# Designs tried in a protein design chat: VH-VL binders against b7kms5. Part 286

Target 1, 80 residues: b7kms5
Amino acid sequence: DTFETVRNTIRIESEVDESLRQLCHEERITKETWLEAAYLYLCEKPEELAQVIQLAQERLSQRKAIADYKRAKTMQERFL
Key: E = the ipSAE of ESMFold2; O = the ipSAE of OpenDDE; V2 = 0.75 times the mean of E and O plus 0.25 times the DockQ between their complexes.

## First folded at step 18 (VH-VL)

Design p_8 (framework fv_miptenalimab; at its last look DockQ between E and O 0.92; V2 from the best seeds 0.71)
Fold by ESMFold2, look of step 18:
Structure p_8 (fold): chain C 80 residues (1-80), chain A 124 residues (1-124), chain B 107 residues (1-107)
Amino acid sequence: as target 1 above (80 residues)
Amino acid sequence: QVTLVESGGGVVQPGRSLRLSCAFSGFSLSTRGVGVGWIRQAPGKGLEWVALIYWDDDKRYNPALKSRFTISRDNSKNTLYLQMNSLRAEDTAVYFCAHRTYSFEKWTSFFDYWGQGTTVTVSS
Amino acid sequence: DIQMTQSPSFLSASVGDRVSITCKASQGIRSYLAWYQQKPGKAPKLLIYAASTLQSGVPDRFSGSGSGTDFTLTISSLQPEDFATYYCQQFNYWPLTFGQGTKLEIK
């Protein structure tokens, strides 16, 4: 009867997003239903969820390292 | 109420095979999120995980045993099987089957109900 | 494989004592840890999952704590029925592994 949703914004690496968009188009699903399904599936297999979390942590660390490098490079160039 | 009952244990010579059964009730292995595991306990030793089967027939094995042990099921009989080939003295143990479930809110799984176990003795 | 090391291997205590059993993982397992109780000749019984969540029907004198690599099972006031062997188990890495056990006996 009532189906409540929330709006969220996320940023995804462009090549990953393009691949995901192509998959969703081919399978006639939406990104949000894919994300919901993937999360719910992994919750039913927490042993596999642990592997996804490990990968996510690695990607997060890499993104933070790249952002820190770019910030430091920009500040160095501003002082030069 | 969840129950599991193992059978098929016995005394067997090295190199032979045995097939263990786990008859269960109070749950369906076709229900999403459900699994059943095999855990063994050698005499005077601790617990060792053997294998796990999920509701979708996905299977995981202890790598040390994967070449010799196969988990399977018959959903029509609510029965799980452990086929044990090329048995060795080190396979002597009590073999338990256990219901595996998960917590959505805690993001973890666990073995919440266990059978009584069946004893396998591999002796010359 | 992730090694789960329990301490002590053997614990002698009196009824009414507060006892603690530790479990250390060789790598971080977040809070993906369960505790089981096993009495002689019987199957293990789940006590705690997710490191600190008490299973339904388990007395509240049992509690669990910890995350990462170091975990503790505590019995606040030991009862005669609590003398058993206790195992921890991790669910964060394949293969699933148990601690070697802690045997809790009466002094």
Scores: ipSAE 0.525, ipTM 0.857, lowest interface PAE 1.7, mean pLDDT 91
Fold by OpenDDE, look of step 18:
Structure p_8 (fold): chain C 80 residues (1-80), chain A 124 residues (1-124), chain B 107 residues (1-107)
Amino acid sequence: as target 1 above (80 residues)
Amino acid sequence: QVTLVESGGGVVQPGRSLRLSCAFSGFSLSTRGVGVGWIRQAPGKGLEWVALIYWDDDKRYNPALKSRFTISRDNSKNTLYLQMNSLRAEDTAVYFCAHRTYSFEKWTSFFDYWGQGTTVTVSS
Amino acid sequence: DIQMTQSPSFLSASVGDRVSITCKASQGIRSYLAWYQQKPGKAPKLLIYAASTLQSGVPDRFSGSGSGTDFTLTISSLQPEDFATYYCQQFNYWPLTFGQGTKLEIK
C-alpha cells in the first residue's frame, strides 16, 4: 500500500489553529496526521461523529453570520 | 460466526446488587471499531439502551442508569459485564448484550448480533 | 432525549399484504436509524441500518426509507414468519433510543 498525499488548503480559526499547533508540537505530530487520525477515529465511533458534525455545523453557521455581517457593513460604508 | 450468551440473571431484592456476564465469540473487543452494549426490555415493554463499551474501553451510559450501573470487560475472557447496584423493581427486565459495529460508508452504527438475554427480577 | 415515535403501535394484516411502519424522530437524526424485528421470547434481529441498508441475510421484501425525522419500514409481501414486533432505533444522539414498537399481528 502506497502512501499518497493530497494537498489541501484549510482555513482554521486563529485561536483554534494556535491551540492545535501547540498540541501537535508537544505531542510531536502534525496537524495533518492529527486530522487524519481524528477523522478515522470518529468514523469508528459514528455516535461521536454525529456530535462533532453538529458542532461543525454550528461553527459554519457562525462563520456565515460573521461573513454576512461584514458584507453588509462594507456595503453600508460604500453607499453612505 | 458471532455469538453472545448472557448469564447472571436471577431474582433479587430491592437494594441488592447483581452482576451480569456476556460471553461472546466470533469477535474480539480488542478489535478497532468493535463495541458491545447492554439493552434491556421490561416485561411486555419496549427496548431500552443501557450502556455501550468500545474497543478502547470508552464507555457510554444511559443517564438514567449511570449512577447505578457499570459496564466493563475482560478481553482475555471475551466477556462483557454489567454491574448493577441499588436495584429497583423497575430494573426488572430481560437484559440483552449486543455486538455493535459500524459502516464506514454510511457513517453509522448498529447492533447486528444479539444474545438471547438473561432475566433479572427485582422483587421484595 | 430524542423521542422515537412509531406508527401504528398495532397493525393487523394478512399474508401477502404490503405493510408499512413509520418512525418519527423528535429531532433530525440524519440517516442514523436502524430497524429491528423481535419475536416473542427471542432477541431482536437487525433488519435495516443507515435507514435503508438491508442487513445481510435479511429478505429483500424488507426495505427502509427516509431521512431526517421521518422513516418507514416496508414489507412488500408479508410472509407468515414476519408477524412480530418491530422497533426503530436512532444512533445520532446520546442516549440511544428506540421507538415504542409496532406489533404486527395476523388478521
Scores: ipSAE 0.746, ipTM 0.928, lowest interface PAE 0.6, mean pLDDT 95
ESMFold2 (binder alone), look of step 18: mean pLDDT 94; pTM 0.960

Design p_9 (framework fv_miptenalimab; at its last look DockQ between E and O 0.91; V2 from the best seeds 0.67)
Fold by ESMFold2, look of step 18:
Structure p_9 (fold): chain C 80 residues (1-80), chain A 124 residues (1-124), chain B 107 residues (1-107)
Amino acid sequence: as target 1 above (80 residues)
Amino acid sequence: QVTLVESGGGVVQPGRSLRLSCAFSGFSLSTRGVGVGWIRQAPGKGLEWVALIYWDDDKRYNPALKSRFTISRDNSKNTLYLQMNSLRAEDTAVYFCAHRTYSFETWTSFFDYWGQGTTVTVSS
Amino acid sequence: DIQMTQSPSFLSASVGDRVSITCKASQGIRSYLAWYQQKPGKAPKLLIYAASTLQSGVPDRFSGSGSGTDFTLTISSLQPEDFATYYCQQFNKWPLTFGQGTKLEIK
């Protein structure tokens, strides 16, 4: 029947986003269709999805650690 | 209905080669999400995964076997092959082929239909 | 490689008994585990996938539980046709690996 979509915003590390935009441009696809295809493909190979999940967890942890450090540094500088 | 039938087993001396076939029906290996695996069982022992081929011709091997075993397919014949080279006594087993599929809802895969197996005996 | 260890290796039980078979993974596999039943001279049959989801056509006396490293297959009331060897199998990491099996025998 009809494609129904949801509008969302996401934040991607700038170097990763630049690389992904270049790939999508070269292949003449959009980031949205790439994301949908990647997810659907990985769902068809759960053995590989497991590896992607592990990597995603590592990246999430790294992002949180960097954010916490920056927040602590900013507060320290305010109270010198 | 999904069916798989293995053939090509037999008695062979160490160092020789053998090619197993898996003839299947009720599915196409070109269908997205589908795969077929080879699993073996030595006499009195448990199950050991040998290889898997996906619908897109992507392949995975048991590292202990990958130097000697090759999985391939012929979609026009609905047939999967396992080429086994440099056979050793420890390769003696029943070899099963099994249909592999996935569940989108649980993000899992599994071997849901199995053939009856074909026996390979490697003896000097 | 992920080693899958089943306990017990052998189990004697009577028709009507409730039995449990455990499977332990050497590292976390979330819920990426299947259980198979194999009768002598036959191919394995899938019982449970995703640790706890019952395959179509499998009697509901079979159930699975667990996540991470510890998993259990339970048969709530043994029937004569349930005497077989049971295998767990993980698909979280290559190579795919099976437990060594649990042989369930009639007392």
Scores: ipSAE 0.465, ipTM 0.839, lowest interface PAE 2.0, mean pLDDT 91
Fold by OpenDDE, look of step 18:
Structure p_9 (fold): chain C 80 residues (1-80), chain A 124 residues (1-124), chain B 107 residues (1-107)
Amino acid sequence: as target 1 above (80 residues)
Amino acid sequence: QVTLVESGGGVVQPGRSLRLSCAFSGFSLSTRGVGVGWIRQAPGKGLEWVALIYWDDDKRYNPALKSRFTISRDNSKNTLYLQMNSLRAEDTAVYFCAHRTYSFETWTSFFDYWGQGTTVTVSS
Amino acid sequence: DIQMTQSPSFLSASVGDRVSITCKASQGIRSYLAWYQQKPGKAPKLLIYAASTLQSGVPDRFSGSGSGTDFTLTISSLQPEDFATYYCQQFNKWPLTFGQGTKLEIK
């Protein structure tokens, strides 16, 4: 087996990232291998994958809402 | 050639217990991604999911039945079990075991092979 | 729980007919839907998974479509062996649930 990796830049919510970092440290794994393992595991359990996808969609919606709010606030500050 | 054969069905009185078996061949429940589940069908009615067991022994249950039913497996015998306790008249049904697999391409699962079922009749 | 509602519950048709059975989910299930065929005294047989993927060995006169909440199983030209009961099932959320079934009878 050969391992080739690609560089990814992911932005994780700070509290989640810290918790994940701590977990990975305690279990002597990396966030990268955790993500790989989690994805592959969920792919084998689509019933569970569906749950995670729904949660991910909700989180994305929240991020967008926050971003929209910040943009609107910035615009107000510029014109007031 | 996947094959599933249910057994253990019969006539029992309410409150009694019964254990169903499902002997399968053509696959191993030790293989990653494999699952096996129980689905039942009351006389003249539709299908109702009972339970599912994954290759890693992770289990899922119909909430309505979880307190009374237990799914388990013996990999050395390639056999699935359903322990049914405190049986009720409404548990009367044909019980099917089914092979559960998934598609990596579509990220979906399905029951692709089914046994012919074993009949459980709960009556006083 | 996700309720799966099939329509119609009963359908009469003739050999050669084009028939469609619908399945509606009480909430979005993406494409986590399978269709089964069951004949009297027999086990269900998988026809379609992932809403539209034809199971190997199933005749191509069977097809599935839809996503989200509305799904359809279509038989392009009904054959004598197709008279049976059909069920949809969702895999999107626990517990797994089935439609109530559609009995396809010969006219």
Scores: ipSAE 0.713, ipTM 0.908, lowest interface PAE 0.7, mean pLDDT 95
ESMFold2 (binder alone), look of step 18: mean pLDDT 91; pTM 0.944

Design q_1 (framework fv_pozelimab; at its last look DockQ between E and O 0.78; V2 from the best seeds 0.60)
Fold by ESMFold2, look of step 18:
Structure q_1 (fold): chain C 80 residues (1-80), chain A 121 residues (1-121), chain B 107 residues (1-107)
Amino acid sequence: as target 1 above (80 residues)
Amino acid sequence: QVQLQESGPGLVKPSETLSLTCTVSGDSVSSSYWTWIRQPPGKGLEWIGYIYHSGSSYYNPSLKSRATISVDTSKNQFSLKLSSVTAADTAVYYCARTDFYDEELVPFDYWGQGTLVTVSS
Amino acid sequence: AIQMTQSPSSLSASVGDRVTITCRASQGIRNDLGWYQQKPGKAPKLLIYAASSLQKGVPSRFAGRGSGTDFTLTISSLQPEDFATYYCLQYFKYPWTFGQGTKVEIK
């Protein structure tokens, strides 16, 4: 009868966040309820869940590469 | 929690190569910048250099190219070799992590406990 | 290489005192300044990065200020566990260099 929640901070790519925010506004839902619903829905669909996990792994790798490039530039700027 | 632990011989003869290994747990050596720092007994701290897992590295010119840092990703370790040692290289050697918090550079946020290396005949 | 000069080299203080340590760089280093605490027989511990950002788990009685060439570390109410040697670090340009240290002793 009571939902206990956990507070988290996450970072979402700017254009994806804009699109998600617009969707949530149009459907009169919150990002939190969308995330919960999306996960619960996918739990019943193993093929679709696997595709989402693969995409998430690819995005994680790409975000890491971009971050590593920026960090390398920061370390490189300290020469001279 | 990130933990770093130095290991290697505590006694090294002059002119030989000092060799130390830092074992990392709670983090991957592929994800941060890894550093060696030393402190002669009763003296201050000296930065030796860093390595990134891709091989990007830089060393303190005061060591006159005697230092080499390497990474072994399969063992989650990074190592220091310091060649042609003298008594002046006697120090406590620390390994340390440099990382980024929200893209802000954070130097040496975790340290090993240190290992004393004595250079003596 | 950028020289970092700390003052004083040592000081004596009592529990509850406010303590200020200064660090001066030989050239501008923006806010690329860290503060470290080292107790005898132990590794240094990061207190402050980016001149004024408090590391996780460090008590709020520690505060860093400054930019450019002049920096301070202040301990607002000294505790028994704060008796240690303190080092500043510049990480603006290689080689990264530490100050010579400031020893804070019990009076």
Scores: ipSAE 0.498, ipTM 0.841, lowest interface PAE 1.4, mean pLDDT 92
Fold by OpenDDE, look of step 18:
Structure q_1 (fold): chain C 80 residues (1-80), chain A 121 residues (1-121), chain B 107 residues (1-107)
Amino acid sequence: as target 1 above (80 residues)
Amino acid sequence: QVQLQESGPGLVKPSETLSLTCTVSGDSVSSSYWTWIRQPPGKGLEWIGYIYHSGSSYYNPSLKSRATISVDTSKNQFSLKLSSVTAADTAVYYCARTDFYDEELVPFDYWGQGTLVTVSS
Amino acid sequence: AIQMTQSPSSLSASVGDRVTITCRASQGIRNDLGWYQQKPGKAPKLLIYAASSLQKGVPSRFAGRGSGTDFTLTISSLQPEDFATYYCLQYFKYPWTFGQGTKVEIK
């Protein structure tokens, strides 16, 4: 079988990325195929998917807060 | 795709207040710094100031006493008011976005088309 | 305010030429320097940020170099669409300030 892929830039929290990298290495898979498999698995499990979405929303909220802080700091440094 | 569009009167009388609005589409005003820049005809560019969604703003000292930038998150807009205008304030006024790529500051990656404001009696 | 001095103010060049524009800051600004291209009747367009980072969609013939006080924008092979006015911007310290511009004209 043949398939087409789309190249994406994905930024992952460093601790999670490292853990995922190690898992993929041990299981001889890639982060890409892991994400694909995980998503497809969750598509068949609505309750689990809802839980993952909630977790993702919480993480996004945290990312936004951190990003706002970092941006503000960057801009404030220009006063020095 | 991020788009910015300036709107407002193209003619203002001396001593009155210049008022412009920038409408942002394709992005939320809550995620970036939003800037006004102007360019007198045939001249260079002058940074006016910026605003963040939190209300944090800073102005060029050359215009600080007269410039006010505000943001309306409900309309996804931000505005510029410049009081006590003179002929020297005649310029094309641009709104622009300042964003961050991997925490690297990227000034003015998107611009409005600009709007000419003429100060004349 | 930090003064940005561009040189030259204008230059004439031909298609295919290598063009270099210089921007000098009155004090050190690290790498907080941007380059913009402006064509008549149009808004400026970001070319380079962080002194040497190429903005997405900008041709590779554009290159920014420098740090501290001296910066250069180089067009390796000038194309017809490159005739425009170019501005540098320092955003190291407020107020952010532009160079006076360099007009690249066709010879």
Scores: ipSAE 0.589, ipTM 0.871, lowest interface PAE 0.6, mean pLDDT 94
ESMFold2 (binder alone), look of step 18: mean pLDDT 93; pTM 0.953

Design q_10 (framework fv_pozelimab; at its last look DockQ between E and O 0.75; V2 from the best seeds 0.60)
Fold by OpenDDE, look of step 18:
Structure q_10 (fold): chain C 80 residues (1-80), chain A 121 residues (1-121), chain B 107 residues (1-107)
Amino acid sequence: as target 1 above (80 residues)
Amino acid sequence: QVQLQESGPGLVKPSETLSLTCTVSGDSVSSSYWTWIRQPPGKGLEWIGYIYYSGSSYYNPSLKSRATISVDTSKNQFSLKLSSVTAADTAVYYCARTDFYDEELVPFDYWGQGTLVTVSS
Amino acid sequence: AIQMTQSPSSLSASVGDRVTITCRASQGIRNDLGWYQQKPGKAPKLLIYAASSLQKGVPSRFAGRGSGTDFTLTISSLQPEDFATYYCLQFFKYPWTFGQGTKVEIK
């Protein structure tokens, strides 16, 4: 069988990315197939999915705060 | 896809206040810097200023504090007011987005189509 | 304010030609330089950001180079749709300032 894929640019927090990379290496899988499998697994587990979504929302909030700070700093540097 | 569109009167009398609004679609006004740029007919581009969704703004000193940019997050819009206009303020006014690609500052990756504002009696 | 000087102000070229536009800053601006294309009656379009990064959807025939004070935009093989006015922008220091523009006309 053949399947179509979509190329995405995904930026992962460095510590998480390293841990995931190591896991994938040990299990001889890829980050892409891991993500696909994890998502499909969670689709059949609504309670677990809800927990993951909540965690993802919290992480997004943290990313946004950090990003806002960095962007503000970048813009402020142009006054110097 | 992000889209910007300017709206407002195309004719303003001298000494009055120019008022334009930029409506943003396809993206939230949060987390970006929203900019106004103008271009007199047949001339180059002039950066007017920007506003962040938090309200932080900065203006080109050339406008001598006549410019005010505001943001309305509930309407996903930001606006420009330019007071005490003269013929020199006749220009096509553009709204644009300034964003960041992987923490790299990227000015004006999306533009409105522009709107001509003529200052005349 | 940092002055951006483009050269030439205008040039005539033919389809297939290699075109080079230069932009010089009155002081060092690192790589905080953008290139924009504008066609008559249209808004400018981002071509290059961070001096050398190609914006998505922009043909590979466009290339930006330089750092510090001297920058170049090169069109390796001019296409009919490339006849336009090009602007550089520095955003290293406020106020952000554009070059005067370079009009690329058909010979």
Scores: ipSAE 0.625, ipTM 0.900, lowest interface PAE 0.6, mean pLDDT 95
Fold by ESMFold2, look of step 18:
Structure q_10 (fold): chain C 80 residues (1-80), chain A 121 residues (1-121), chain B 107 residues (1-107)
Amino acid sequence: as target 1 above (80 residues)
Amino acid sequence: QVQLQESGPGLVKPSETLSLTCTVSGDSVSSSYWTWIRQPPGKGLEWIGYIYYSGSSYYNPSLKSRATISVDTSKNQFSLKLSSVTAADTAVYYCARTDFYDEELVPFDYWGQGTLVTVSS
Amino acid sequence: AIQMTQSPSSLSASVGDRVTITCRASQGIRNDLGWYQQKPGKAPKLLIYAASSLQKGVPSRFAGRGSGTDFTLTISSLQPEDFATYYCLQFFKYPWTFGQGTKVEIK
């Protein structure tokens, strides 16, 4: 018997992804099992989970600001 | 599901100001670029201009002196005012969204149903 | 302003026909071209963005091709719901401009 899985796609900053690939290679695990293990580990550690959530919120805000800036530049380039 | 709905008077007298509002649902007016487009009866489409919620805007030079687009983020709406109208401004007016898919610019991916504005004495 | 010239202005076709509509820009616009479908009494609907990218929910019988100045929209097997007027849009430089439209009618 095996676990049921769901296929998802996510976007990760390239430098973070490269570092994660290297870690997974060295530890002989997959990115998927690392993600699952990280989440399950944090579920048992409420103070550490809160810290991760705060960092995630900060990264989300920064990614939005960068996207808004790039999109404004794309609209600006349409002037003669 | 993103939906846009135009509202405003269907009849406007010459020399007065045409005023329309677009109500946005299923999206935030703060997350995209918002556009007005018009189509005179039996004619093609004319781009009027756009606004970004923080106030940056650009207008078709053919209408720049007369057109103003504004955003009300608290009501999730944006509006068009067109001053000094004549019979030539009779058209169906559409509001539309311009967005980005994977950072690719996608003009007018959603449209309102359109509202006919007739300029007549 | 960049002029967009569509051809033909109208055409008559039967269900199952392959239909091709041409749009020519007065100067190079890269791939900054969209295609829109409009049925009588309705708002336009986006079909193709970035010259060749198919919008979600649009059937794969619609295909956009071209770059620079010459663009085409092809419907590989015309369906009853495809009888409409089609517009191209350049969004390379302001003011953004539409072609004059191509009306596809039932024969």
Scores: ipSAE 0.484, ipTM 0.840, lowest interface PAE 1.5, mean pLDDT 92
ESMFold2 (binder alone), look of step 18: mean pLDDT 93; pTM 0.949

Design q_11 (framework fv_pozelimab; at its last look DockQ between E and O 0.74; V2 from the best seeds 0.64)
Fold by ESMFold2, look of step 18:
Structure q_11 (fold): chain C 80 residues (1-80), chain A 121 residues (1-121), chain B 107 residues (1-107)
Amino acid sequence: as target 1 above (80 residues)
Amino acid sequence: QVQLQESGPGLVKPSETLSLTCTVSGDSVSSSYWTWIRQPPGKGLEWIGYIYHSGSSYYNPSLKSRATISVDTSKNQFSLKLSSVTAADTAVYYCARVDFYDEELVPFDYWGQGTLVTVSS
Amino acid sequence: AIQMTQSPSSLSASVGDRVTITCRASQGIRNDLGWYQQKPGKAPKLLIYAASSLQKGVPSRFAGRGSGTDFTLTISSLQPEDFATYYCLQFFKYPWTFGQGTKVEIK
């Protein structure tokens, strides 16, 4: 019911984003409305919300490890 | 807001070890690469080297292996030790961050205010 | 080590002037070049990274250009607060090295 929105930038892994774009296209919704709906749905389901949070933590850890590896390679490339 | 602050003695005797600490706030020392840079009075800048919390490091050969940089994650600090100092080591010493913006390397995006260390008998 | 040569060593200019500082590397460094501003008694401040990317909070009158061995920092309209010494830095190969600096004085 509110018309106030915030503008954000997010980064989503490309395979996940492609799948989500296809879903949203098929269902005639937007990514932003899907995100809002998914969150509001999970707010009423504490056990399922906890499972999603755990998966998010695992994905965050994986993304950090990949970033750390890439950054280490970038620093290693600077040796003569 | 990331802030860096150098601390340590301003006067060091020749042949002794210069020891400085950089205290980091607004960021974790385990999240970035950390570095020391020095500037002799009225002169240009010289990069000393870097440390990553896992132990990965590099030291400028101009220091002839006299420099050691270390990290103390419990205090969110990193430090510089420079052994066997001479008058040539008199300089303003800066700590700085080496970071990545969208995986692009960005050296020295934040600096401490600097501390003058004088080597004199 | 890669030598970075800045020119001019110093310059005087009026408020509103377009100022160009050059930095030349002794070998190709791709775009691994940063620009820093240092005011008397202060630490250097990052202006430009990756040769042409403007750091957050830096006025848009500052622009970096170049790749390989030849780089420029341009101030499109010099302001009184731009009195400072400017340094380039190569970070292509260790040891990372700074240019010798360009002192900009406001007439």
Scores: ipSAE 0.595, ipTM 0.887, lowest interface PAE 0.9, mean pLDDT 93
Fold by OpenDDE, look of step 18:
Structure q_11 (fold): chain C 80 residues (1-80), chain A 121 residues (1-121), chain B 107 residues (1-107)
Amino acid sequence: as target 1 above (80 residues)
Amino acid sequence: QVQLQESGPGLVKPSETLSLTCTVSGDSVSSSYWTWIRQPPGKGLEWIGYIYHSGSSYYNPSLKSRATISVDTSKNQFSLKLSSVTAADTAVYYCARVDFYDEELVPFDYWGQGTLVTVSS
Amino acid sequence: AIQMTQSPSSLSASVGDRVTITCRASQGIRNDLGWYQQKPGKAPKLLIYAASSLQKGVPSRFAGRGSGTDFTLTISSLQPEDFATYYCLQFFKYPWTFGQGTKVEIK
């Protein structure tokens, strides 16, 4: 069997990335195949998918807040 | 794909207020800094100022007393008002995005096509 | 305001030539410098950010170097589409200021 892949730039929180990296290393899989498998698994589990989406939304909100702060700080530094 | 488009009158009389709007598509104005830049015919570029979705703004001191930038998140637009215009304000006006790549400031990665505003009686 | 002195103001070159444009800041600006290309009747286009980082989609023949006060934009082999005006921008301190521009013309 053959398949096509799409290259993506994914930024993951360092703590989560490290944990995921360790898991993938131990299980001899990749982050990419983990994400694919996880998504496909969740597609068959609507309740679990909803929970993951909610968690993802919360994390996104936090990221936005942090990003806003960092950007503001960067811009403020130009006054110094 | 991010796109910016300037709109507004191309002719303004002296002492009146220049008013332009930049419509943003492909990105939300709620997550970036947005700026105005102008270029007199045959001349160089001048940075006017920026606006953040929170309303935080800063202007070039050369224009601070006359320039006002505002943002309308509901329309995904931001605007420029320049009061008490003179012939010296005749220029192509550009709106542009200020982005951040991995916390690195990247000014003006996307531009509008620009709109000529002529100040004439 | 920080003054950006760009040199030369204009130059003539041929296709295939190596072209170097210089931008000097009146004070240290670290790597907070951008390079832009502008063609007649068009908006400027970002080429280089953070003094040396190539913007996505920009050909590798463009290169930015420098830090502090002296910066250079180099086109290793000038192509027909590269004839334009180039500007540097400092965004280290407000107000953000551009160089006066360098027009690259056909010899």
Scores: ipSAE 0.611, ipTM 0.891, lowest interface PAE 0.6, mean pLDDT 95
ESMFold2 (binder alone), look of step 18: mean pLDDT 92; pTM 0.948

